# Miniprotein binders against q9bqp7, part 197

Target 1, 240 residues: q9bqp7
Amino acid sequence: VPQNWFPIFNPERSDKPNASDPSVPLKIPLQRNVIPSVTRVLQQTMTKQQVFLLERWKQRMILELGEDGFKEYTSNVFLQGKRFHEALESILSPQETLKERDENLLKSGYIESVQHILKDVSGVRALESAVQHETLNYIGLLDCVAEYQGKLCVIDWKTSEKPKPFIQSTFDNPLQVVAYMGAMNHDTNYSFQVQCGLIVVAYKDGSPAHPHFMDAELCSQYWTKWLLRLEEYTEKKKNQ

## First folded at step 16 (miniprotein)

Design gB7
Fold by ESMFold2-Fast, scan of step 16:
Structure gB7 (fold): chain B 240 residues (1-240), chain A 88 residues (1-88)
Amino acid sequence: as target 1 above (240 residues)
Amino acid sequence: SPERLEEIIRKLEEAVKLFEEGKILLAKYILFDVLLELEELIEETGDPELDEILLEVWEALELIYEGRPEEAIRILEEAIRRLEELIE
């Protein structure tokens, strides 16, 4: 148990819609800030095992593609992920105009991969929106908050590319989701409560995406692990 | 946790069977689940043997993407054997 344990859920909030809630999904911009992001905390506190796995994968890719080829490959994976997120934001935003919709973004294999998941998504409350936990001093940019099969979730969209899948934070994805959840639940820019998470892994070849649903109890378990990673990050920072 | 190790073994056995049946896509999904569960268990236990098993499962998944399922199956069978030893 972490020394400075803080609850993931806010007892003063409800997951039900509020009369004062905006009619469109929230999109709070991420401001440049000296406080750490969720992704930085996770990157700086990877286990030795995660580092070994990533290093082995990197060595193998460099052997096949060369140094320059590896850099180009990882750049392209990043760009494809970015475009996938842009496409999902466009699809899920009810106020998008036809002019603002990019047909090319909407035709990718990744978008085909998530079609069956999207059919179960409704009641979008936030898209590409910044969250901050003022007490625990971290920030993040969450992908989506919406109802999945009737349950309000923090939804995180991930891409996997063939022949070699590269998802840098795959093993830490549940921690990322609960970190965003805890921040949102205690961020004054938001009034609702999220208690569930969903990680969706989309595939470049259009194969059906893999959904990983996290109920409230599982989110609470991962929240404890996130707090330990945050504590480790804070201690590491003091010694530098 | 013997029960959790037994569940991981069952999933790996299912993945091997699916690869042998040529159901590559479904088997891949199971391997991704196994990787996530192993990472979780490693964080909880700190067992260095699980680190090596996770690397084996990852290597098997890479072989599948390269169209080498026979070699992947051999590695997965070794991973199963090592997990069974941890229970015993």
Scores: ipSAE 0.000, ipTM 0.173, lowest interface PAE 12.3, mean pLDDT 79

Design gB8
Fold by ESMFold2-Fast, scan of step 16:
Structure gB8 (fold): chain B 240 residues (1-240), chain A 88 residues (1-88)
Amino acid sequence: as target 1 above (240 residues)
Amino acid sequence: SPERLEEIIRKLEEAVKLFEEGKILLAKYILFDVLLELEELIEETGDPELEEILMEVYEALWLIEEGRPEEAIRILEEAIRRLEELIE
């Protein structure tokens, strides 16, 4: 157990809809700050296994594509991911009309891949929204908070190719989700409680996306590991 | 100790079963724990056989990330066999 252990769930909050909850999804902008982001903490506390996997992936890709080809490939993957997230935000935003939607953003294999997941998503409460854990002092930008099959979830949308780009983020995906969850549950900008997570891996060729649902128990297990990573980050900063 | 190796074997067997059931996140969580425990034993013993087994578990996780779970399961089963041989 981490020395500065703190609960992921807020006993003062409910996961049920409240009359004070806005009907429009929240989109709180990320503010410049000295407070570390979730991604910064995870990047600076990578485990030996994560470093091994990242190096293996990089070496393989460079051997196949060359150094310049590798840079072009990773840049293209990043751009495709960005467009995928933009398309999902557009689809899930109630403020957009069909007339105003960009057809090019909606026409991709990744969007085809997630269709069966999207039909089970409703009650969107936050999109591309900033979260801050006011006690543990970290920030993040989450993709989506919505009901998936009737359960309120922090939803993280991922794109995947074979071989998988950005393999370094895969092991940290559950940690990222629970870090956002814990922050949101203790952020005064939000009034509701999230107890579940969902990682959706979409495929470029339109193959059905894989949903990885995280119930409250699994979220609690990953939360403990996130707290250990945050503690490690804090200790490393003290020694600089 | 034999008891710690038996615990690692049990965890690896559970991870294999979970991968076969498609419960990838829970299985990976167990493998993370196995890696940490193996690293601790290696620091205590300096056993090169445990270092080879650690590398096999790393390779299995890499194969899972590449979408090759059948190959990952086979490597994990080999790691289990090697650990069993170390006990008796």
Scores: ipSAE 0.000, ipTM 0.205, lowest interface PAE 11.8, mean pLDDT 79

Design gC1
Fold by ESMFold2-Fast, scan of step 16:
Structure gC1 (fold): chain B 240 residues (1-240), chain A 88 residues (1-88)
Amino acid sequence: as target 1 above (240 residues)
Amino acid sequence: SPERLEEIIRKLEEAVKLFEEGKYLLAKYILFDVLMELEELIEETGDPELEEILWEVLEALYLIEEGRPEEAIRILEEAIRRLEELIE
């Protein structure tokens, strides 16, 4: 059984609510510095095959839709993704953030897609909040920390249309979630412990979103893979 | 060269403008072109500052894919600032 010098969970922290816990969700701003982000580490440690598949996906989409069709498709995807994240912040934040314009965002197909997931989400602790692993020296910006079906989770919201999302996003999503989790569990800006992850894939047509729940054991397995990617990044940076 | 860095800055500024206008696909294509040019410069110069800027542009590109263009714009603005500091 291999030993892990840098565990994902902090044994000195509790996952239980404390009276000292803030009543409003935390939103720590991301500080720009030399320390690498989770996404930077993942993108800089892509295999040649992952890079090839990403480029082939792009070329295939252009061939299928034409230049103008691809432009229209991709512009709509990105715009709707932005609106989806804005709507989720409004829904999950205290009433202070809800305004007349947010009413339009709440009517999107993506929001309809996640309704059944949102019914099971409560106790929001953090929204669009920066995390830093003090010992491993990496940073990230997580979407949400909240209870899902009674378990405190790092929640990552994804949008998808038929056809396929980016291949890179699909393969590295669990690594991104556990990297944020490990960072937050060792970040002095936070006092609580997270042991579970949730990746929610929402659909444009309002079809029910697919939740991918990650229990503590699965998070530990992906944490080991994240540590390998972080080592690869460090070695690549050293040899540049 | 300074001229190549200036061209990269112009492209990043255009991408920021296009993201602000909601023209995400056109902005994304410009970012892909910037990534290629930065990779070529890094191969030629070995400059570690250019490597960090490349990773910032990659971060912005993936933030766009995740529907977070305002955060992407902030990172691109920082990348522009750093590139300007490299020009003398």
Scores: ipSAE 0.000, ipTM 0.089, lowest interface PAE 14.8, mean pLDDT 77

Design gC2
Fold by ESMFold2-Fast, scan of step 16:
Structure gC2 (fold): chain B 240 residues (1-240), chain A 88 residues (1-88)
Amino acid sequence: as target 1 above (240 residues)
Amino acid sequence: SPERLEEIIRKLEEAVKLFEEGKYLLAKYILFDVLMELEELIEETGDPELEEILWRVVLALYLIEEGRPEEAIRILEEAIRRLEELIE
């Protein structure tokens, strides 16, 4: 158990709709500062096992694709993910979308992949929105907060190209989701409570996306693991 | 598939034998091949038990680098047992 343990859920908040809740999804801008982001904490606290596996994955990809091919591959995966997120924000928000996003052929398969999940998504409360935990001193930018099958969730959208996925995206995704959840539940810019998570993996070929639902108990278990990673980050920074 | 899992088990058994013989470099090479195959299966199935098995193989590689081959062998034998349970 971490020494500086803090609860993920806020007993003063409810997940039920309130008449004073905004009618449009919240989009709090991410402010740059010295406070670490969720992604930086996770990157700086990878276990020796994770670092070893990541290094071996990179070596394998370079052997198969060459150095230039590896760089092109990773750049393309990043760009496809960014465009997918932009398209989802446009679909889920009652905002006018840019024509360039609607015509982006690189995202056609991913958007097709996620259609059956989107049918179960409603009550969108936040999109591409910043969260900050004032007490634990970290920040993040979450993708989406909405009801999935009647449960209010932090939703994280992922893209996957088979057969060669990014290893780091697989192992730390639940920690990322609960870190955002805990921050939002204690961030004064938000008034509601989130107790569930959802990781949606969309496929380039349009194959049906896989939803990975995290109930409150599972979120609490991953929250403890996130707090340990945050503690490791703090200790590592003090000893540098 | 059961056939792919059986092939992974065979490779892990071969790696254990090589570690027992002190042939660490060849054993490591086999374990890297196992890691690649497990990564592909995890992407295809999303099976959390396969993720636990993968991390055991990674831990065994780490233990070998740290000069702890007897512990590495025990971890690999645990991975083999877990894979056998998936086939049954």
Scores: ipSAE 0.000, ipTM 0.214, lowest interface PAE 11.6, mean pLDDT 79

Design gC3
Fold by ESMFold2-Fast, scan of step 16:
Structure gC3 (fold): chain B 240 residues (1-240), chain A 88 residues (1-88)
Amino acid sequence: as target 1 above (240 residues)
Amino acid sequence: SPERLEEIIRKLEEAVKLFEEGKYLLAKYILFDVLMELEELIEETGDPELWEILLRVLEALYLIEEGRPEEAIRILEEAIRRLEELIE
């Protein structure tokens, strides 16, 4: 049925590095346009169950922190996430030296949390880079494409605070990863193929990060679910 | 955490028993506790299997509100089985 018409992997591409691959990680800027982003598609196609869960989480947090406290909490979560991503981009960029890095960005508990994961990351191909699926017409901004334990992965870095974690950040993460993967595999700005995903959840207190590896089979399963969400978005947009 | 998964399983088993006895309000309160526990565990681990189990528990709660308790019980029993598989 429709899922078979749009494969996640491109048979014309290899996931192995070759001489034609750029030596510097790609960083294609995200351009404003009418084409929907992965995050917009996911946000506008949440199930009734997902919406209910988000509302319960929000209500619980407001009861604990107050309305102003909740706003401060969510703002701090996003700010720490931004700083974490900036630090990771700096660490993974082969062009930067220790003299050029901001040491304050590198000393967070989140960076301590991911040290054991970073030891297994090499061969960085893209950082904070835009992707577009030319046939399915959606765009996204991915965090990182690199080899994890010898396998080329789309890597998504997430932050979490114990004991009051930000549940919204875990919604649809596997779908987000495979959507980026499928887009990159069919984007003419890229010449390689990615077949695996990795979601890394880092902790503010420096506790060891949890890596969630997605092999090719699991990615294909989530790709089917992503295609259904994209179809739902397209259908909903036509009726508005 | 195997200990926390075992606690969630026990709560789900109690909820099933209460639904079978027609004590829907008490069973629903237990399911709300289960949802809260699963939310915390998912955020701590990021485990996509736990997320899918949470969505199934949420679906069971919805079915109870729709007056479909037999279907809700079947879904909860499936959730229990999936959690048991995570332990062993």
Scores: ipSAE 0.007, ipTM 0.272, lowest interface PAE 9.5, mean pLDDT 79

Design gC4
Fold by ESMFold2-Fast, scan of step 16:
Structure gC4 (fold): chain B 240 residues (1-240), chain A 88 residues (1-88)
Amino acid sequence: as target 1 above (240 residues)
Amino acid sequence: SPERLEEIIRKLEEAVKLFEEGKYLLAKYILFDVLMELEELIEETGDPELEEILWRVLEALELIYEGRPEEAIRILEEAIRRLEELIE
C-alpha cells in the first residue's frame, strides 16, 4: 500500500479548539473484534534487533532475580503502570466525572515525577479513549489527548525503573503514538485534528519525568514506519 | 580495532564448534556477546560492512531457533571470513 494514499493528518479537520467542543473529555469504550490493536501489531512485527535486545534484558534479569523473582518483578511493573494511568485519568478528569477518589492512588513517586509536566497540560479532550482507523482497520486505546505547552498532543504516559527498564516499551513508543494519532484523525467519533505527540517517562523515585515531544514532521516520519509495520502484520497473518 | 575484531572472530569460531557439538545454549550466549561487541564497533566506526555482518549473525541465530543449524553455521562461517578480510 502506497504511504501517500494514507496520510496521518486529515486536511478536513481543524487543530484548534472550537466553542462547541465538549468541556468533558471523551472516553469512547474499546470494543474488540477481529480488528487488530496497535499493541498487537507492534508485538507481532518486532525486528530481529528488538527481539535480541529484549532476550538479553530478560536473561540478565533472570540471572539476578531467579525465574520466580523475574515473574514477580514484571507483574509489579505492570501493576505500577496500571495504577499510574488510573491516577492520571483521575487527576485530569473534571470533578463532575469522578465517582470516588483514591487518595493513595494520587501519592506515588510516579505522580511526583510528572508534576512539572502536568503544569503545562490543559484543554483535555480525551482520556483512556478508543480510536479506530476506519480505512486501515486497526484499533487502539490512547491514554490522553490534551494541549501540552499550547499544542494539541496525543500523550502517552510511561513508567520506568531506572536500573531495570523494559527495553521493548521504549522502542515502539513513537510508533504507538502516531498510530493512535492517525486513527483519531480519521475516526468519526472525533472532530478535531492532532498533529503532535508527547511521550512522558515518569520515574518511581520521583525524579523529574522526561518529556519527548514529537512535532508534526517527526510524527509524519514515524507514521511512514507504522504503515510498514501494519503492512508486515497483514502479510504475516495471510501467510500463517 | 584489529585486536577487537580478532576477539570477535575467536568467539564466532567457538560458537560454531558448540553448535556442531549440539551445545546450543552456550553457543547462543556467545552469539549475544558478539552482537553487543559488533554494535559498539558500529557506533564507533560507522562501518556499513560491520552492520551487514551484525544482521547476518542475527539471521544465523534465527535459523538456530528454526532448527536449521547447518545453514546457521554456514552464515557464521561467512561472517568470520568477512571479518578476517577487514583485518587484512
Scores: ipSAE 0.006, ipTM 0.218, lowest interface PAE 9.6, mean pLDDT 79

Design gC5
Fold by ESMFold2-Fast, scan of step 16:
Structure gC5 (fold): chain B 240 residues (1-240), chain A 88 residues (1-88)
Amino acid sequence: as target 1 above (240 residues)
Amino acid sequence: SPERLEEIIRKLEEAVKLFEEGKYLLAKYILFDVLMELEELIEETGDPELEEILFEVLEALYLIEEGRPEEAIRILEEAIRRLEELIE
């Protein structure tokens, strides 16, 4: 149980849209500050098991590809992920014209992979938008807030290469999603309440992406685990 | 796929037997292979129950490293039962 427990949902916020909600998706810029990001907290509080698995995966890859090959592989994975997010933001931005879109970004296998998911996404409310939890003192940059199959979700887009995926890109994703959700629900820049999450894993070969839907109960369960990670991060920082 | 789940079950059963025999290093290696297989299967299927099972296997590894093999074995036995249910 975390010592500094705080609710994920804000009882003063409505799940229903109202007339004052903006018609254009919000894009609050991430400002530099000393407050830790969700990604930083998760990276610095990996469990012994996560560290062990990551090191074992790394050693297997180095054995197979060599040191230089491994470095090139990881750099390419990182770059592909960035381009995938840029393409999704472009696709989901209602005011962008085809003239403003990069055709090369739209032709990747990852974009083909998510087509079936995108058909179920509507009512986009935020894209590449900063969130801050003022009480718990953390920040994040979420990918997307939109309705998925009629339910308002924090949506996190992930890329994966088979059969040797990055373990970190999968297991901390639910924590990342609920951390953004809790922050947004208590951030004065936003007026709505999000109670669901969606992690979409897209594949390089264009095979259909896998959606991992998280209902309110599951989000609450992962929220408790996120609070424990945040507490661990705070304690480690005090003892540094 | 049922064949892949059956292989994972077989490996978990082998790991449990090795832990009971006090052969911790070999059992841990087998659990690592199970974790890699579960990760790949979760990537392919998106099945949240497989993700829960993966976390159970991770917890068992932690318990073994902390010198709590009885608790680890109990959790692995539960993971085996859950995987068998998925095949059914």
Scores: ipSAE 0.006, ipTM 0.192, lowest interface PAE 10.8, mean pLDDT 79

Design gC6
Fold by ESMFold2-Fast, scan of step 16:
Structure gC6 (fold): chain B 240 residues (1-240), chain A 88 residues (1-88)
Amino acid sequence: as target 1 above (240 residues)
Amino acid sequence: SPERLEEIIRKLEEAVKLFEEGKYLLAKYILFDVLMELEELIEETGDPELEEILYEVFEALLLIEEGRPEEAIRILEEAIRRLEELIE
């Protein structure tokens, strides 16, 4: 158990919609500050085994594509992911003019991949929105908070290129989801409670995306692991 | 604990199913999570058998990257059997 244990769920909050909830999804901007992001904490607390695996993958890709080819590949993967997230924000936003303006972003295999998941998504409450855990002092930028099959979830959209997957994004994602969840549940900019997570892996070729649902119990288990990573990050900062 | 080993077994079984369905990236996600959980458990217990199982899962990841999923699945199935024996 981490020394500075804190609960993931806030007993003062409900997951039920109320009349004071904004009709438009929240989009709190991420502000530059010295508080570490979820991604930075996870990146700087990777195990030696995780670092080794990533380096082995990187070396194989460089052998196959060359140095310049690898850089182009990783840049393209990043750009495709960014465009996918922009397209999803546009699709899930209630603004019709935004959907029209971003028509070109909607043309991808990734969007085709995720269509069947989107049919089960409703009641969007936040899109590309900043969260901050005021007590534990970390920040993040979550993709989406919405109801999936009737349950309010933190939803994380991931892209995959099947022949050559970008491995850096394939682990720690349950930790990202629960870190965002815990922050949101204790962030004064939000009034509702999230107890479930959803990781959606979309495919470039348009084949059906895979949803990985995380119930409250699973979220609580990963929350403990996230707190340990956060504690490790804090200790490493002391020993700079 | 037995519950933690059961969770790892469940994840490995899910990964095997996903590899058989050709869903390699999602299966790798699960394998990385398994590696993290095994490493944490090894740090707590110092169990050499868990270290061997960790390296088997790691080898399976490498085989998948090399386009050898049948060999990877075989290794993962062996890892599952070894973990089940630790519970028994």
Scores: ipSAE 0.006, ipTM 0.158, lowest interface PAE 10.4, mean pLDDT 79

Design gC7
Fold by ESMFold2-Fast, scan of step 16:
Structure gC7 (fold): chain B 240 residues (1-240), chain A 88 residues (1-88)
Amino acid sequence: as target 1 above (240 residues)
Amino acid sequence: SPERLEEIIRKLEEAVKLFEEGKYLLAKYILFDVLMELEELIEETGDPELDEILLEVWEALELIYEGRPEEAIRILEEAIRRLEELIE
C-alpha cells in the first residue's frame, strides 16, 4: 500500500482556522484541459464486476420502462439532480438573491429531504469549486466544503427517486469524496485542511435524507483505493 | 473465508431491514456491494453454491424494481440461510 508516498492529508497545513481564510465561500471555476478529472479516472477504471452490474441494471431498467421510458427517466433524474445542486448552492451561499430563494425552491421534495442535514451544516468554505492535485495531476469539481456537526467535511449531495432509484457510479462515491479531499489539501488555491467526508442521499418525496459520514480513518482507507484507481488509469492511458 | 461470508450475511441482513423501513435506495446499494463481493469470491473459489446464491440476490434486486419487496425479502432470507450453512 503506497499511501504514505502520497498522503491524503497535507502535513504542512493546520486544522485550525486562519485569519487569512476567506469569509465568503470559494468558487474556483473548473477549466477543462489535458489533466484527467476524478470522474474520468473512475469511469475508465471500473472493475469487470462493476461494468457487468451497471450494464445489467441498465438492461433491467430498459425492460421495465422501454427504451424511450429509460431515456426519459435518466434525463429527468439528471435534470432534477442539477436543479437540486443549484438550489443547495443558492441556499448555502451568503451572496444569494431573492430570485434564487423563491418559493418553488423551498417546496422541492429534495430540499425538504435535506432540511435536517442543513441544520447541522455551517462554516461553508467552498461551493461548486474546482480542485487540482498538483503532484498527482488530476482535477475535480466538488459540491461543498463546510462544517457538519462541527467537523470540516467535503460534502457530496446525491439525489434518489424512491419508486425507481437511479444508480450512477454508486460503488465509487466514497472514492470521489476522498479524491476531492486529497486534491483540495494539496491545491495552492486553498489554505485549509479537510479530514472528513459526508455523502448525503436526498429523496424526491421529501423523506429525511440519509447522511453517510466518513471519518479520517475511513477517508484514509478509501484514499488508498483511489490511488490504485489513479495508477490503473495511468497504465491504461500508456497502453492505448 | 468464513469472515468474508459472515460480512456478506451481515450486509444482507441490513438490506432486509432497510427494505422493511422503506429505504430502498440504501438497501439497493448494499445489494450491489454484495453482488460484487460474491463475484470476487466465486472467481477465487469456483464454488457452485455461491453462483446459485448470487443469482438469488440478483433475483431479489429485480423483484425490488418490479415493486415486489415482500418476495425480494423472502429470497434474501433464503440466501442468508444458505450462506450460514456454508460457514457451518
Scores: ipSAE 0.000, ipTM 0.139, lowest interface PAE 12.2, mean pLDDT 78

Design gC8
Fold by ESMFold2-Fast, scan of step 16:
Structure gC8 (fold): chain B 240 residues (1-240), chain A 88 residues (1-88)
Amino acid sequence: as target 1 above (240 residues)
Amino acid sequence: SPERLEEIIRKLEEAVKLFEEGKYLLAKYILFDVLMELEELIEETGDPELEEILMEVYEALWLIEEGRPEEAIRILEEAIRRLEELIE
């Protein structure tokens, strides 16, 4: 157990929609300040094992692709991920927004990959939206909050090229999801409760995406691990 | 130590069970915990057999990420067998 435990769920909130809910998904801008982001906390508290796994993956990729091939691969993964997120935001955004729908963004294999998941996604409440945990003092930018198969979820969209995914990103995704969830549940910009997570791994070749659903119990387990990472970050920062 | 190796075996068996049940995220985090314990033992002992087993567990995680759980389970079963031999 972390030294300063805090609950992930807010007992004063409900996950049920009501008439006062916004007609469009929330998109709160991320404020730049000294409060650490979820990604910064995770990057600065990587375990020896995470560093080892990342280095082993990197070395294997370099052996297979060469150094220049590896650089091209990682640049392409970054660009494809960015385009995938932009396409999803466009698809899930309401009609007649200032964001123009780009036909080219909507045609990727990654978008084909997630079609069966999107059929089960409805009631979008937030897209590319900032969260802040007022008590624990961290911020984040989540991808999506929507109902998946009737359950309100923090949804994290990730891309993977079979057979060569970013292994580190996948391991930290459950922690990112619960960190965003806990922040949103205690952020005054939001009024609802999220108790579930969904990590969707989309594939470049259009193969069906893998949904990794996280129920409330699993979210609570990862939340404890996130609190430990946040504690490590805070201790490290005090020593600087 | 035999007790630490036995605990690692138990965790690997639980991970295999979870992968068979389709509970990939929980199984992966158990494997991550196994990697932490193996890394610590390697640092303490310098045992090259443990280094090979560490690489097998890493390969299994990679196969899971690639959507190849049957191959991942096979490699984890081999890792379990190797750890059992170290206790014997």
Scores: ipSAE 0.006, ipTM 0.274, lowest interface PAE 10.3, mean pLDDT 79

